# VH-VL binders against Small ribosomal subunit protein uS7c (rps7), part 2

Target 1, 178 residues: Small ribosomal subunit protein uS7c (rps7), of Euglena longa (Euglenophycean alga) (Astasia longa) (p14760)
Amino acid sequence: MSTRKLQKRKILPNDSIYNSLLVSQTINKILSKGKKNIARYIFYKSMQNIEKIKNENPLDIFKKAVDNATPSIELRTQKRKKGQISKISIKTKLERRNKIALKFIINSAKKRSEKNIIQKLQGEILDAYNNTGAAVQKKEEIEKSKSPVNNNKKFISKNKKSKNKKQKKRLKRKKNIY
Below, E stands for the ipSAE of ESMFold2; O stands for the ipSAE of OpenDDE; V2 stands for 0.75 times the mean of E and O plus 0.25 times the DockQ between their complexes.

## First folded at step 1 (VH-VL)

Design b6 (framework fv_benmelstobart; at its last look DockQ between E and O 0.02; V2 from the best seeds 0.00; counts 0 for: pae E 16.1 > 2, placed apart)
Fold by ESMFold2, look of step 2:
Structure b6 (fold): chain C 178 residues (1-178), chain A 124 residues (1-124), chain B 107 residues (1-107)
Amino acid sequence: as target 1 above (178 residues)
Amino acid sequence: QITLKESGPTLVKPTQTLTLTCTVSGFSLSNYGVHWIRQPPGKALEWLGVIFSNDEKDYNAAFMSRLTITKDNSKNQVVLTMNNMDPVDTATYYCARDTYYYGSGSYEDWFDPWGQGTLVTVSS
Amino acid sequence: DIQMTQSPSSLSASVGDRVTITCKASQDISNYVAWYQQKPGKAPKLLIYDASNLETGVPDRFSGSGYGTDFTFTISSLQPEDIATYFCQQYDNLPYTFGQGTKLEIK
């Protein structure tokens, strides 16, 4: 801390309704610059609908949804050696982890079949809160593909009809199976 | 004014180690990450890696066996080290600021601004 | 790795023409696309982020659109100073990757 002089700054203000940095971050990710009033409307209306459905604090529901969609796999860092190839760990920082979870929720919501974006977003948040839905599925896929002890991923092959052995060997090397 | 400037050798021999220094001004390395990107002549840009404000790093898997990125916040410098240079590594090398900074809450990982770039030629 | 396939590779147009450049991602990347302008001997300059947002100071003749895999960059009325190479970049997943570029020239 004292060696890096790095401190978290309040650069993005908390939102005006829930007084939450997480909410501000989410609104910024929903729509393009110049559409922020529409993004606020979409998010706040989704939260109001969730409160009516669940009769619970919608901010707590949203926080749990984000946590359930947050990947938690961490790999140890290995020192690189000249001319040596080694397994490089993936380290998820708090800020990067929240950013990934918000991407999963928003992207998954937009792909849903409900009639408007407000219903899409509230549906995805409720599913993630219940530890289900496409955002949580994407998080689980990331965790399984990065786990060094998950041998079940090793045996799931999706490329049986390669034209030659070189193509099959190349595709196998591209998979992040361990 | 926010600037980044790459410095280092313009010619290296095959198998030598390249060391490039990115000197930054107008922003703090304690707040922003810095990326290295290269462009071989006439070819697409290629992302090499990043060092974040908290000293965490990510490297392109294609280069991670020979690539190291370090920094010194007090000197406003980010250093790229790339071992075992080959003629195919001839490129213009850029450093660029990550638009994300600590606590921003945005998932926006594009590059602005970029340094002017330095051409590194690898030949016998 | 996510491949970004950019089309066309080169383009020649007259002042005042509408110019369209496309990028296709090898997988769904939501709207996580940036577009850059690069003049010879210069670093890329950011024009558009999140597929459709203009960076501050960029003329409004530049625009972008798209979601998922198909993205479009448009210059509504080409100006002489728009001669450059244009690139798309995805930032949905590591490693970040770029289109091969479109060289734009005036007839």
Scores: ipSAE 0.000, ipTM 0.439, lowest interface PAE 16.1, mean pLDDT 77
Fold by OpenDDE, look of step 2:
Formats: C-alpha cells, structure tokens, sequence
Structure b6 (fold): chain C 178 residues (1-178), chain A 124 residues (1-124), chain B 107 residues (1-107)
C-alpha cells in the first residue's frame, strides 16, 4: 500500500502589507517561475494604481471584485459508468469558490490587451469591481450551466425501453422454439 | 517511493560538455519541477536551474550561457547539459524535486527529495 | 540575487547542548526559508520548511524560527547522530540561494 504521503496542507500566511490571506493567495496565483518578489510587485503596484484611480481603499475594491467573480456553485466532472462524463453542481466552501474567482481574475487579466501585466491586472480588477469583464463572465457561465439534472431522466428512459425490447425479443424467441 | 537518481560521466576534460541525466520515479514530471544543484567539495550548495512541470525553464544567470535543461516526461528523465567545463566546475551534482504541485494552488519551492548526487571531476 | 549569510561556519558542542544557527537574508523574504541537514557523503535532507515547519519524520528537537530577514535554526538537545553540515535556503526568488553552511561537530 503506497503510503501516499498526505501532502500536509501548508497554511499560507497573510501578506505583510494588507494582512490578508486573499492577497497572499492572489500573489501566489500571479507567480511564474518562482519569482515571488515580482509577483508581489505586480500585485501591489496594481493596487496602488487602483487606489489612485478610485481614491478608495484598494483592498475593499479588490474584495468586491473577487466577490463579483465568485461563483455560487462549483462544477465538477463526474466520471459515470461506461465512460460518460457528467458535470455536477456542488456547493463548496466559500474559500474554495474564492480561489476559483482568483483564477478567473488572473487568467482573464493575462488575456487583456494592456501593455504590461500591472495594467492588465488593474484593468481586470476594476472591471470585476464594476461587475463586468471576462472574469465575471466566466462566473456567469458557470451559474447558467445549472441546467436541471432533469434532462438525464429522459436518457435513462430510452435505455430502459431498449432493454425491455431486447428482453421481449428473447422471450418471443424462446416461445417459438417450443 | 519518490526517488531521483543522477547518472552520467564522472570525469570530464576541460572545455568538454557535461551531460547528466536525472531519472525519477514515484511521481510524474508533468506534475512537478526538477531542479539541478551542485556542490563543490567542502563548499556551499549552488542552484543551477530548473525545468518546471509545464516545460518552462529558468537558469542561474551565472550559468545561463552554458547550461541547458530538458526533459522527457514519457521517460521520466531530466537532462542537464553544461558546456565548456572547467576544473572549477568540479562538484557533486544533484537533481531535486520541486515541492510545487501543478494546479494545487499552493506554491512551495523547497527541495524534497534529493537525488544521491554524482561527483563530476573536471581534469585534464 | 538574494544573499543568505549563515553563521557560524563551524560549531563544536557537547551531547545534550542547545545549538543555534542563524541565517540572514539580504532582503525581506517573508518565511520562505528551508533548512537542510547534510551528512558526510550524503545528499541534503529537508528538516524545516517555511522557516518554522518541521518536516514529517524529523525529530522535534529540531526547530526553526524567523520572518523577514533573520532566521534561526535550533537543536534543543544535540545528539550524536546530528553530526552534519546544516544549510539554510531561500526560495523567495530565483535564483534560489543557500547559506554557506554550518559544520556541526561533537566535542
């Protein structure tokens, strides 16, 4: 039995400037190639710019942006019997949903047309704050995909009808042999 | 069990190219980065470079002109190539696993575990 | 590059003694410090990560502390099997850098 060393959930400390776990998590998502100071620089400069633009607490703006991009549900892929993949909606902890929101914000920021990553991140945060932008759109797409599980009942009914037809054909073949 | 093992020549002539292979087991190179670190005899450890799970690479600037790291995920191998070797490059060379797991959302960059290392001597 | 200044370079202590090694970073690196034990002819072994977290399976006589620039590694009661060289490492930024090492011997 390969004792999979349970990767100890390492507790990420709060950031030193805003004393926020959310900020630390965001910085980690910005990270590329282990350059943590660069990630910090990108995030904090973006926040400074936002503060100047809005003349408000940038942390509050960021929190609101994250909230706006946070989906109410998480979609998980469930492997069903016979290789069928279904998406199920699950209610997860807010912390996990926030992580998803951060992923949306960071990934959307990277795809923006601004010249540098600071401006991209700043732009996406501000758009999210205003309940606009690609991150919020991704959230909305997830929430719309709540299609009621009811449509899978129709597919099960067709397979039951086909099994019943095969059983009826088998029973008719047995009656003709005798 | 997670293991890394360095293999390659233990003797290299000056100006020649060193090629070392790190063979890994117990984990996938598609999920973890692998670092190269060297240690001259009786000296401190020196970070050389890394190849991340997504095939991105980064090198110590001191070696950037001479060092190349590649990998083959299917073979579970990482290869270090260092050109123009000099006696000063005599060291034990280690490969080590990055603790960062791709997609985990946590970023951890210490080394665990390490290979046993291979001593490379550069001598005429 | 971030410099890690480790002290002392060598230390001799008796069994049961408290041993302290320090590492100073050239800039604020938060808690992104690891400590390794290296026995002669062996690869480094991880003891502490994130400045103060004990790695699984490591005896509790080993500990680490610090945040920012000043970091401390401690052996509360030195044992004979602890003869080794110890290294600090920062992983705040690439290139990752190590302290010079502390060679620990038993009197």
Amino acid sequence: as target 1 above (178 residues)
Amino acid sequence: QITLKESGPTLVKPTQTLTLTCTVSGFSLSNYGVHWIRQPPGKALEWLGVIFSNDEKDYNAAFMSRLTITKDNSKNQVVLTMNNMDPVDTATYYCARDTYYYGSGSYEDWFDPWGQGTLVTVSS
Amino acid sequence: DIQMTQSPSSLSASVGDRVTITCKASQDISNYVAWYQQKPGKAPKLLIYDASNLETGVPDRFSGSGYGTDFTFTISSLQPEDIATYFCQQYDNLPYTFGQGTKLEIK
Scores: ipSAE 0.034, ipTM 0.672, lowest interface PAE 3.8, mean pLDDT 85
Fold by ESMFold2-Fast, scan of step 1:
Structure b6 (fold): chain C 178 residues (1-178), chain A 124 residues (1-124), chain B 107 residues (1-107)
Amino acid sequence: as target 1 above (178 residues)
Amino acid sequence: QITLKESGPTLVKPTQTLTLTCTVSGFSLSNYGVHWIRQPPGKALEWLGVIFSNDEKDYNAAFMSRLTITKDNSKNQVVLTMNNMDPVDTATYYCARDTYYYGSGSYEDWFDPWGQGTLVTVSS
Amino acid sequence: DIQMTQSPSSLSASVGDRVTITCKASQDISNYVAWYQQKPGKAPKLLIYDASNLETGVPDRFSGSGYGTDFTFTISSLQPEDIATYFCQQYDNLPYTFGQGTKLEIK
């Protein structure tokens, strides 16, 4: 009861270069168990590279990448019947969904084929900025789960049904990989 | 010392527009979101909406058609605008800070602290 | 919308009594529940978050428990200053919703 340990709240400041809370949150996610200075270096270096490639404000590019990877809902696993597990969609606060987008971008970046983490991160950010890449695909998978194909729905064309089945199989394969 | 204070008219006529201002101190609107909540006399609290640090907004669908939340970071102010006021909208209106926990691995989704509230009476 | 139902709507107790208030959600909300205290003419004050975590500065006579749909708020030994209305809130899904409140009175 009253013997439970309590965590004290702390304030997350804006980052020192872009003066952005989103940037600070991202740096915290890059190396959750590593040194903060290395996480900052990785993020800022990827931003500098993006600026050189695009000749645009890299913070604006990053914000759009995060927006493109942010799902409109969150999926939660719940037990319904004895032995049954289901996923339900919930509409959570935007900050919580932005955190999901950051995880998608960072985790997808780590799985890229580039030689170093800086190039992996800049590549995933640029892909997400263009509304493509693994992070955006993870977001789209969640979006599709809001309105899955109804087997009772009358289909006019067989092609539509086959396409939907292919999409479902692709999503299942993606879930197994993730 | 973190504070929020609501201000605006205490009396509004039916069909008029309500404009309330929340002035914050001790934190930056560039870093924290602000929620609007109301409480009719003797009734439960009703969540109206939120504006986040990045200027994104979410509204309770029940109020969305007549509710707008905006902010001005340089003035430390968040503004609630609600159209077509009705006597049923008589309530104490509160603004409250969106909570955040550094390094938690999760976001906090409750509100703390709250402003003192401002009673808005809607009558002819 | 998720409905939060509190029980009882009001209760009377004596100083030193153990007081229990319950809150039921219309669907599974895990542990995403907060409890607030509101004294007459004042804003609500956060007491409990994540169903069972005590807010900093709140006396340890207050506690919370529960998971899923059923939640309990307890005052282990009622003090005169605890006379207030208490509200539960879910933050699992938007829009956020509150219970109707429990008015606590002293005998």
Scores: ipSAE 0.022, ipTM 0.615, lowest interface PAE 6.5, mean pLDDT 81
ESMFold2 (binder alone), look of step 2: mean pLDDT 90; pTM 0.906

Design b7 (framework fv_benmelstobart)
Fold by ESMFold2-Fast, scan of step 1:
Structure b7 (fold): chain C 178 residues (1-178), chain A 125 residues (1-125), chain B 107 residues (1-107)
Amino acid sequence: as target 1 above (178 residues)
Amino acid sequence: QITLKESGPTLVKPTQTLTLTCTVSGFSLSNYGVHWIRQPPGKALEWLGVIFSNDEKDYNAAFMSRLTITKDNSKNQVVLTMNNMDPVDTATYYCARDLGEYQLLSDYYYGMDVWGQGTLVTVSS
Amino acid sequence: DIQMTQSPSSLSASVGDRVTITCKASQDISNYVAWYQQKPGKAPKLLIYDASNLETGVPDRFSGSGYGTDFTFTISSLQPEDIATYFCQQYDNLPYTFGQGTKLEIK
């Protein structure tokens, strides 16, 4: 038998303004590169703008937007008994599904047509709050995939299509440089 | 073809400043970021920092107090400067191209797709 | 900092074998994982990015999977030229961190 001392884990603190773990997680997801102070500014400014537009607590609006974009399941790749690979539906912890929702909101925001980064983020949050927009559409695609075998096949086809689009975009960028 | 090449001294004395140059070819520094990574003999890779196409920089906090990365797009060169070298800083130093597009809210980082051959820097008295 | 732990630290396998290496992150990093191959005296080479996407020019016997904290890298049929050390890397948060490496050798 192997026994080990319990190791201390690093805990992500709540943010300083809203005292929210969800907000801290969101700020960490806003930038894959660059300074954290810029990510904080973008997020807090978008929240301030939302408060002005809706005249409601912006944290409550944001939490509802995340809830609306949170899928009930995750899709995983699994090898079938007959040697084929397919996507299966797995129910995972809420914390993990919320992180998926954050990725949907942030990735959808950056593809918006607004010129200002702050306006892109606030727009996607408000759309998700109203149960609409690209982030919620991504969640709905996952929800449809949890239906019988037919929908699992549909999602697999869609995933292949998305992968091909990423590959084409990457190659296109390289081509434009040379 | 795309290439990166590290150059600089192979031997540095303790307390001296190390300056390494990464010369790139086949792409523009106005369009791509460049990372610096090091690897002590027989050990894991250690990320040092990056300079992006727009001249913004990020550093590993462990090295930030003595590390500076700069570039000159017209010369196709990225320069790493590290102060107060110590024998534990003995490593092969690499520069590598960042394939990701630097944008706010962007997560198109795809890793480091092209690496230089590396240059071994020995810190000894 | 996010800690990346690879398993095993080394392994020996025969040509044609299926080889699997795992990488565990100390916190959720979504799919922001790259895998590199490093041959003795050479710079690392990118094989996989975004956990499961194969880099152009890389043979399809290499594959990756995983999301969150647990990631797997697989060589479906080991070839002699695959002898190398393999590293995982996270790029979810700064500083970018690497696993300790897995040294692959042939029996």
Scores: ipSAE 0.000, ipTM 0.458, lowest interface PAE 14.6, mean pLDDT 79

Design b8 (framework fv_benmelstobart)
Fold by ESMFold2-Fast, scan of step 1:
Structure b8 (fold): chain C 178 residues (1-178), chain A 123 residues (1-123), chain B 107 residues (1-107)
Amino acid sequence: as target 1 above (178 residues)
Amino acid sequence: QITLKESGPTLVKPTQTLTLTCTVSGFSLSNYGVHWIRQPPGKALEWLGVIFSNDEKDYNAAFMSRLTITKDNSKNQVVLTMNNMDPVDTATYYCAREYEGSGWYDVGAFDIWGQGTLVTVSS
Amino acid sequence: DIQMTQSPSSLSASVGDRVTITCKASQDISNYVAWYQQKPGKAPKLLIYDASNLETGVPDRFSGSGYGTDFTFTISSLQPEDIATYFCQQYDNLPYTFGQGTKLEIK
């Protein structure tokens, strides 16, 4: 934290519609400098659409989506002998882990098949709210990496296609058992 | 095809004001922030300030009392003005574009740089 | 201001060598780090952003890693054209700050 005027832009106020710091952080993560009004429009329109679909407070839905995408740990890169790189799990503050969840939601939304960005974002938020979707899959991959010991194996990629294939294999297995 | 180019005087006398112009091509100043960075001969890069697409400005506290950055979107130009030049201000001055990235979040790295202009401050 | 400290300040290596440069931030900056290559008389060139993302058109022998305060930049097999000064930069908070640079020399 700083009292310097140059650092004031890094201290975020709550947003004007939901009075939420989380919302302000999200808008800042959607689009870069000078496109902030467009980022606000995209986010608020997605929230308005969610409210119409669920008939519930969209901020509560969004908070739950973020919670579901928030990992319990962060991964730190540790270099091993002979060029091998491994990941070690560390426990960090919730605020930092929430920022990771926001990145998961936004980046996963971008990769969705819907035609416009508003529909992509609302779809990813609703999936995460239901504890499904690509953002939650990325969080679950971090959860699977929890270990008290380190090893020389590299961190596996968070490939949603691989995870979907794994889920399909499990469903086929259960069907064959019955 | 995307370029930034610095122009202005290469020699400034002590106490004079430096004015440098950065002319951009291949992108709109309405969509990108442009930063000024300098490098004294043989030394590290030093961030001076930025003007964002919405005309907001930020300056390094070390320079803010004598530094102004402005722009004219219609001319594709960003202008740096620095007052009271001193020999220690001798450096190559760069303008650079803030990286848009492939993600939806801010990347404060610089993907495209001007060629730089060496400004010598000497009597 | 966030201080970025690079190690080493200079490094001599042979073609084909693995080269590693480190950068330490004075406070936690998540993954908001970029790495640049600068050849004599030229502007810096972006190689890596978000600590580990390779910029388009940059050869895959370049890589980056790290999170929090400790960051590493690696050239897996040094080529003659890689001889340059390398800089790290943080963009977690204003003012943006750069490391002091690592000058890479040929043996």
Scores: ipSAE 0.000, ipTM 0.473, lowest interface PAE 12.1, mean pLDDT 80

Design b9 (framework fv_benmelstobart; at its last look DockQ between E and O 0.02; V2 from the best seeds 0.00; counts 0 for: pae E 13.1 > 2, placed apart)
Fold by OpenDDE, look of step 2:
Structure b9 (fold): chain C 178 residues (1-178), chain A 121 residues (1-121), chain B 107 residues (1-107)
Amino acid sequence: as target 1 above (178 residues)
Amino acid sequence: QITLKESGPTLVKPTQTLTLTCTVSGFSLSNYGVHWIRQPPGKALEWLGVIFSNDEKDYNAAFMSRLTITKDNSKNQVVLTMNNMDPVDTATYYCARGPDYEDSSGYLDYWGQGTLVTVSS
Amino acid sequence: DIQMTQSPSSLSASVGDRVTITCKASQDISNYVAWYQQKPGKAPKLLIYDASNLETGVPDRFSGSGYGTDFTFTISSLQPEDIATYFCQQYDNLPYTFGQGTKLEIK
């Protein structure tokens, strides 16, 4: 029984400026190629810009933005016995849902048209704060999917038809040898 | 060879504006940040501000209202302007190269020789 | 702003001595610390970056260590040419800040 050494969940400390775990998590999401200082710079500069624009506490703005982008549910793929994949709505911990929101914000920011990543992130945070933008849209899409899509649309993964044809051909070839 | 050189007036009157130019060679301003640092005589170093390759600027809040940094990549020049100079602003002013904000850290690997600016009536 | 408290302010040592300078940050700054040497009438020279990385061309007698809040700069064997003021710098957050400096003299 390989005692999976419980990888001590490295407790992510709060960030040093805002004393916020959420900020630390966000910086880690921005992190590319191990350059944490750059990720910090991007985030904190964005926050500074937001503060100047709004003349409000940027942390509060950011929290509200994250909240607006946080889905109420998580969609999980459940494998059913007959190889059918169904999406089920699961109520997950807020912490996990927040991580999803951060992912939405960061990914949406990267796709924005602003010139640099600081402006992109700033823009996405402000849009999310206003309950707009691509991150919030992603949230809304998830929440709309709660509707029991009764549509049995057999997402017949095209890939299973190909494997079954190959298996049937292999089985037919084995029967003819014997 | 990588070089930075500060140029400008060495004497400024109170309330006047200081303009310093940093001329760089051996590297492109499109790839690095250029920082301004000053040092009053016999005192510690003070970071004033930076301009990055993408024209993004950051200033020390203590000087933000008085300080402007610009650059011309074609001339390999970075310009610092500081308004409303006071005798307390007497210092050696340095420009220094640092990594671009997208690349790495805020260490300063190459420095100009510095220029002493005296603010006096 | 992040404060860098450097100690001692001045130090006198003999040639060949081990010299240690410390810098304490007011908050956790990871390893985002640089050390500079400034000779009289000259610009600072980068010696150490990222707390412990030796800059290219810098002698091996110079070293740095630390992570978080406490940082140490060391000269393993002091040489006559090492007479200078040494500064620590943090670049974890803007504005970048420097220590007060340590003036190193030879007895």
Scores: ipSAE 0.000, ipTM 0.563, lowest interface PAE 11.5, mean pLDDT 86
Fold by ESMFold2, look of step 2:
Structure b9 (fold): chain C 178 residues (1-178), chain A 121 residues (1-121), chain B 107 residues (1-107)
Amino acid sequence: as target 1 above (178 residues)
Amino acid sequence: QITLKESGPTLVKPTQTLTLTCTVSGFSLSNYGVHWIRQPPGKALEWLGVIFSNDEKDYNAAFMSRLTITKDNSKNQVVLTMNNMDPVDTATYYCARGPDYEDSSGYLDYWGQGTLVTVSS
Amino acid sequence: DIQMTQSPSSLSASVGDRVTITCKASQDISNYVAWYQQKPGKAPKLLIYDASNLETGVPDRFSGSGYGTDFTFTISSLQPEDIATYFCQQYDNLPYTFGQGTKLEIK
């Protein structure tokens, strides 16, 4: 007769500087286990540098950057015990979308050519704020993959040409190794 | 050095209760979750459940009626209890560490060596 | 439960070959996929998390890609020490589930 309470994962506390869950989530994604103090330093220093460059509240800049890198995708429902489908809170759905954008920003930053990770992260955040950069490009690629298929023969032909061009570029890179 | 080690009986009779202990070293149970996973011979791995740093737990619904995970942070131990064992529960049982944060939970970065538990008369 | 269908179930390749293993999820799981290596009698070892992120200390010949339902794991140049079983795991929804594994052998 008793309905068992669902156990919850640990709720991540807001960060101590901006009092923001988004910032806490970002810091946790920058570095793997055991390096959280370094991750905090990297993020807060990047934000300080952004403030100097833009002369604006860096949290607002970061929120805009994350929003620009957040794909517009349908959130899926999660099954609950006994096969029931439960609605997830709108706040939880937004947090999940933010996690995707945070991964795009952090992973794209790591691939940048700047001198150190602080400058890499700073640059990617500023690019995403301007709706440019690799994180926004990755977001746009994901949104394309979710678009309905159009049976227009002209569109299908252009899509096949694009795939062939990408394949040819990969083959040229392999030959350049030789 | 981060390690997890499973210990407990290797032979259990049908209907008996299995108790396995995961002893951890090199990290704190106050900072990481510990998962239990099993692998029946010749079959895929099965996730059984997790206990997080704050004692919150999630169980695989298929095992929830007979599965309990507990821990003692001061002893660096996580304990799996599984009631009413059946020969189909014969498997290698692993404990593994996972991130304790909502956005990072689920992948398993360090695993124990595993312990084979055989259920037979 | 989300089924992870892994293929092939076994694979034989020569040293230096490019090796590709795939996992298909029964529903969209975003990029919440990890890849593991397991040698006989040994603990599984995490290679890749979040579909494409290389775990610290893992050689860069290992890589992963994918989003949604289709995921790929690649060894760019097979080495003798790469003989193992490889398997994927989804961690988007409970229960977390694993592929059946791919046994990799060297010709």
Scores: ipSAE 0.000, ipTM 0.484, lowest interface PAE 13.1, mean pLDDT 78
Fold by ESMFold2-Fast, scan of step 1:
Structure b9 (fold): chain C 178 residues (1-178), chain A 121 residues (1-121), chain B 107 residues (1-107)
Amino acid sequence: as target 1 above (178 residues)
Amino acid sequence: QITLKESGPTLVKPTQTLTLTCTVSGFSLSNYGVHWIRQPPGKALEWLGVIFSNDEKDYNAAFMSRLTITKDNSKNQVVLTMNNMDPVDTATYYCARGPDYEDSSGYLDYWGQGTLVTVSS
Amino acid sequence: DIQMTQSPSSLSASVGDRVTITCKASQDISNYVAWYQQKPGKAPKLLIYDASNLETGVPDRFSGSGYGTDFTFTISSLQPEDIATYFCQQYDNLPYTFGQGTKLEIK
């Protein structure tokens, strides 16, 4: 039993520079094919550049960027027999949600207009750190599905047949209040 | 009923470009991602790429230099274009539905029937 | 790329048997695993997603488990219609990768 468990188990080690599991996971996601040394170079160089720009600990900046891009829920396409399409929200483990944030940051970085991948990655991390940018925007889109901020407006619009009574009541209230 | 169907040439000569069309029904390309996967005879499935509702695309780096995926929501079609075909590219090509870009998942819930593309002289 | 290794490559079992297939990832993929059934001459069919969730319309004799690097797919009581090749897939990182497949036959 113990031999089988040991042979089956693999633990991703912390990275060699920051001693961080999050950093190791990020490096693995930057370059899905090719040499790991290139992915490590890209990540560490972007961290060096961030340190020079902000004059702060780049790992702390990166952790905050990930936190800012981490959604509180996941959206999943609902599978129903009648062919009706809807998205459902599910609460998942923080580890999984952090990996979603990493995907948002890396995929958003690749789509940036900067000249090289290092500049693209540092730019997206800094934007996410400041609670802005494409990665954070993707997270906010998920958050809107959990908390529908437009619900009151839609409800008011649906009550059109009561509009005349509501308009009259509003006019009376305005006159009576002050 | 949700369906996907691949169409295109079944025979391609070496160095030619392959163009396959995936026509979907029962769902909107504005709500789902569509993936392309291939399977050489007797071998494992190989993921090629995806296009999402917002026109975001991801490609397998092994094919990225010769692979393009596009779509036309109004026609319910996703198109795979693969340049410089070689006999080793002989495979059954599938299109499959996956969740949209907002979902971190990459599982594929509905598949087309597949189309066998043979690359030979 | 993340390598997915299935075991066994093939097996034969009797109707009513409990069948277990395993899948090992070359690195931690959390629970981002799906299992597919491919019957001869047909497209793959999704059975399990997120390692343990049963797809709608799939018989409850099929189940999945695992987290990290080691995943298991089980058929609790094998039926004749279950003759197929079964594939695992990871979707933690691009490119998405599949196991080599396990060919299941009835004795």
Scores: ipSAE 0.012, ipTM 0.570, lowest interface PAE 8.6, mean pLDDT 82
ESMFold2 (binder alone), look of step 2: mean pLDDT 92; pTM 0.940

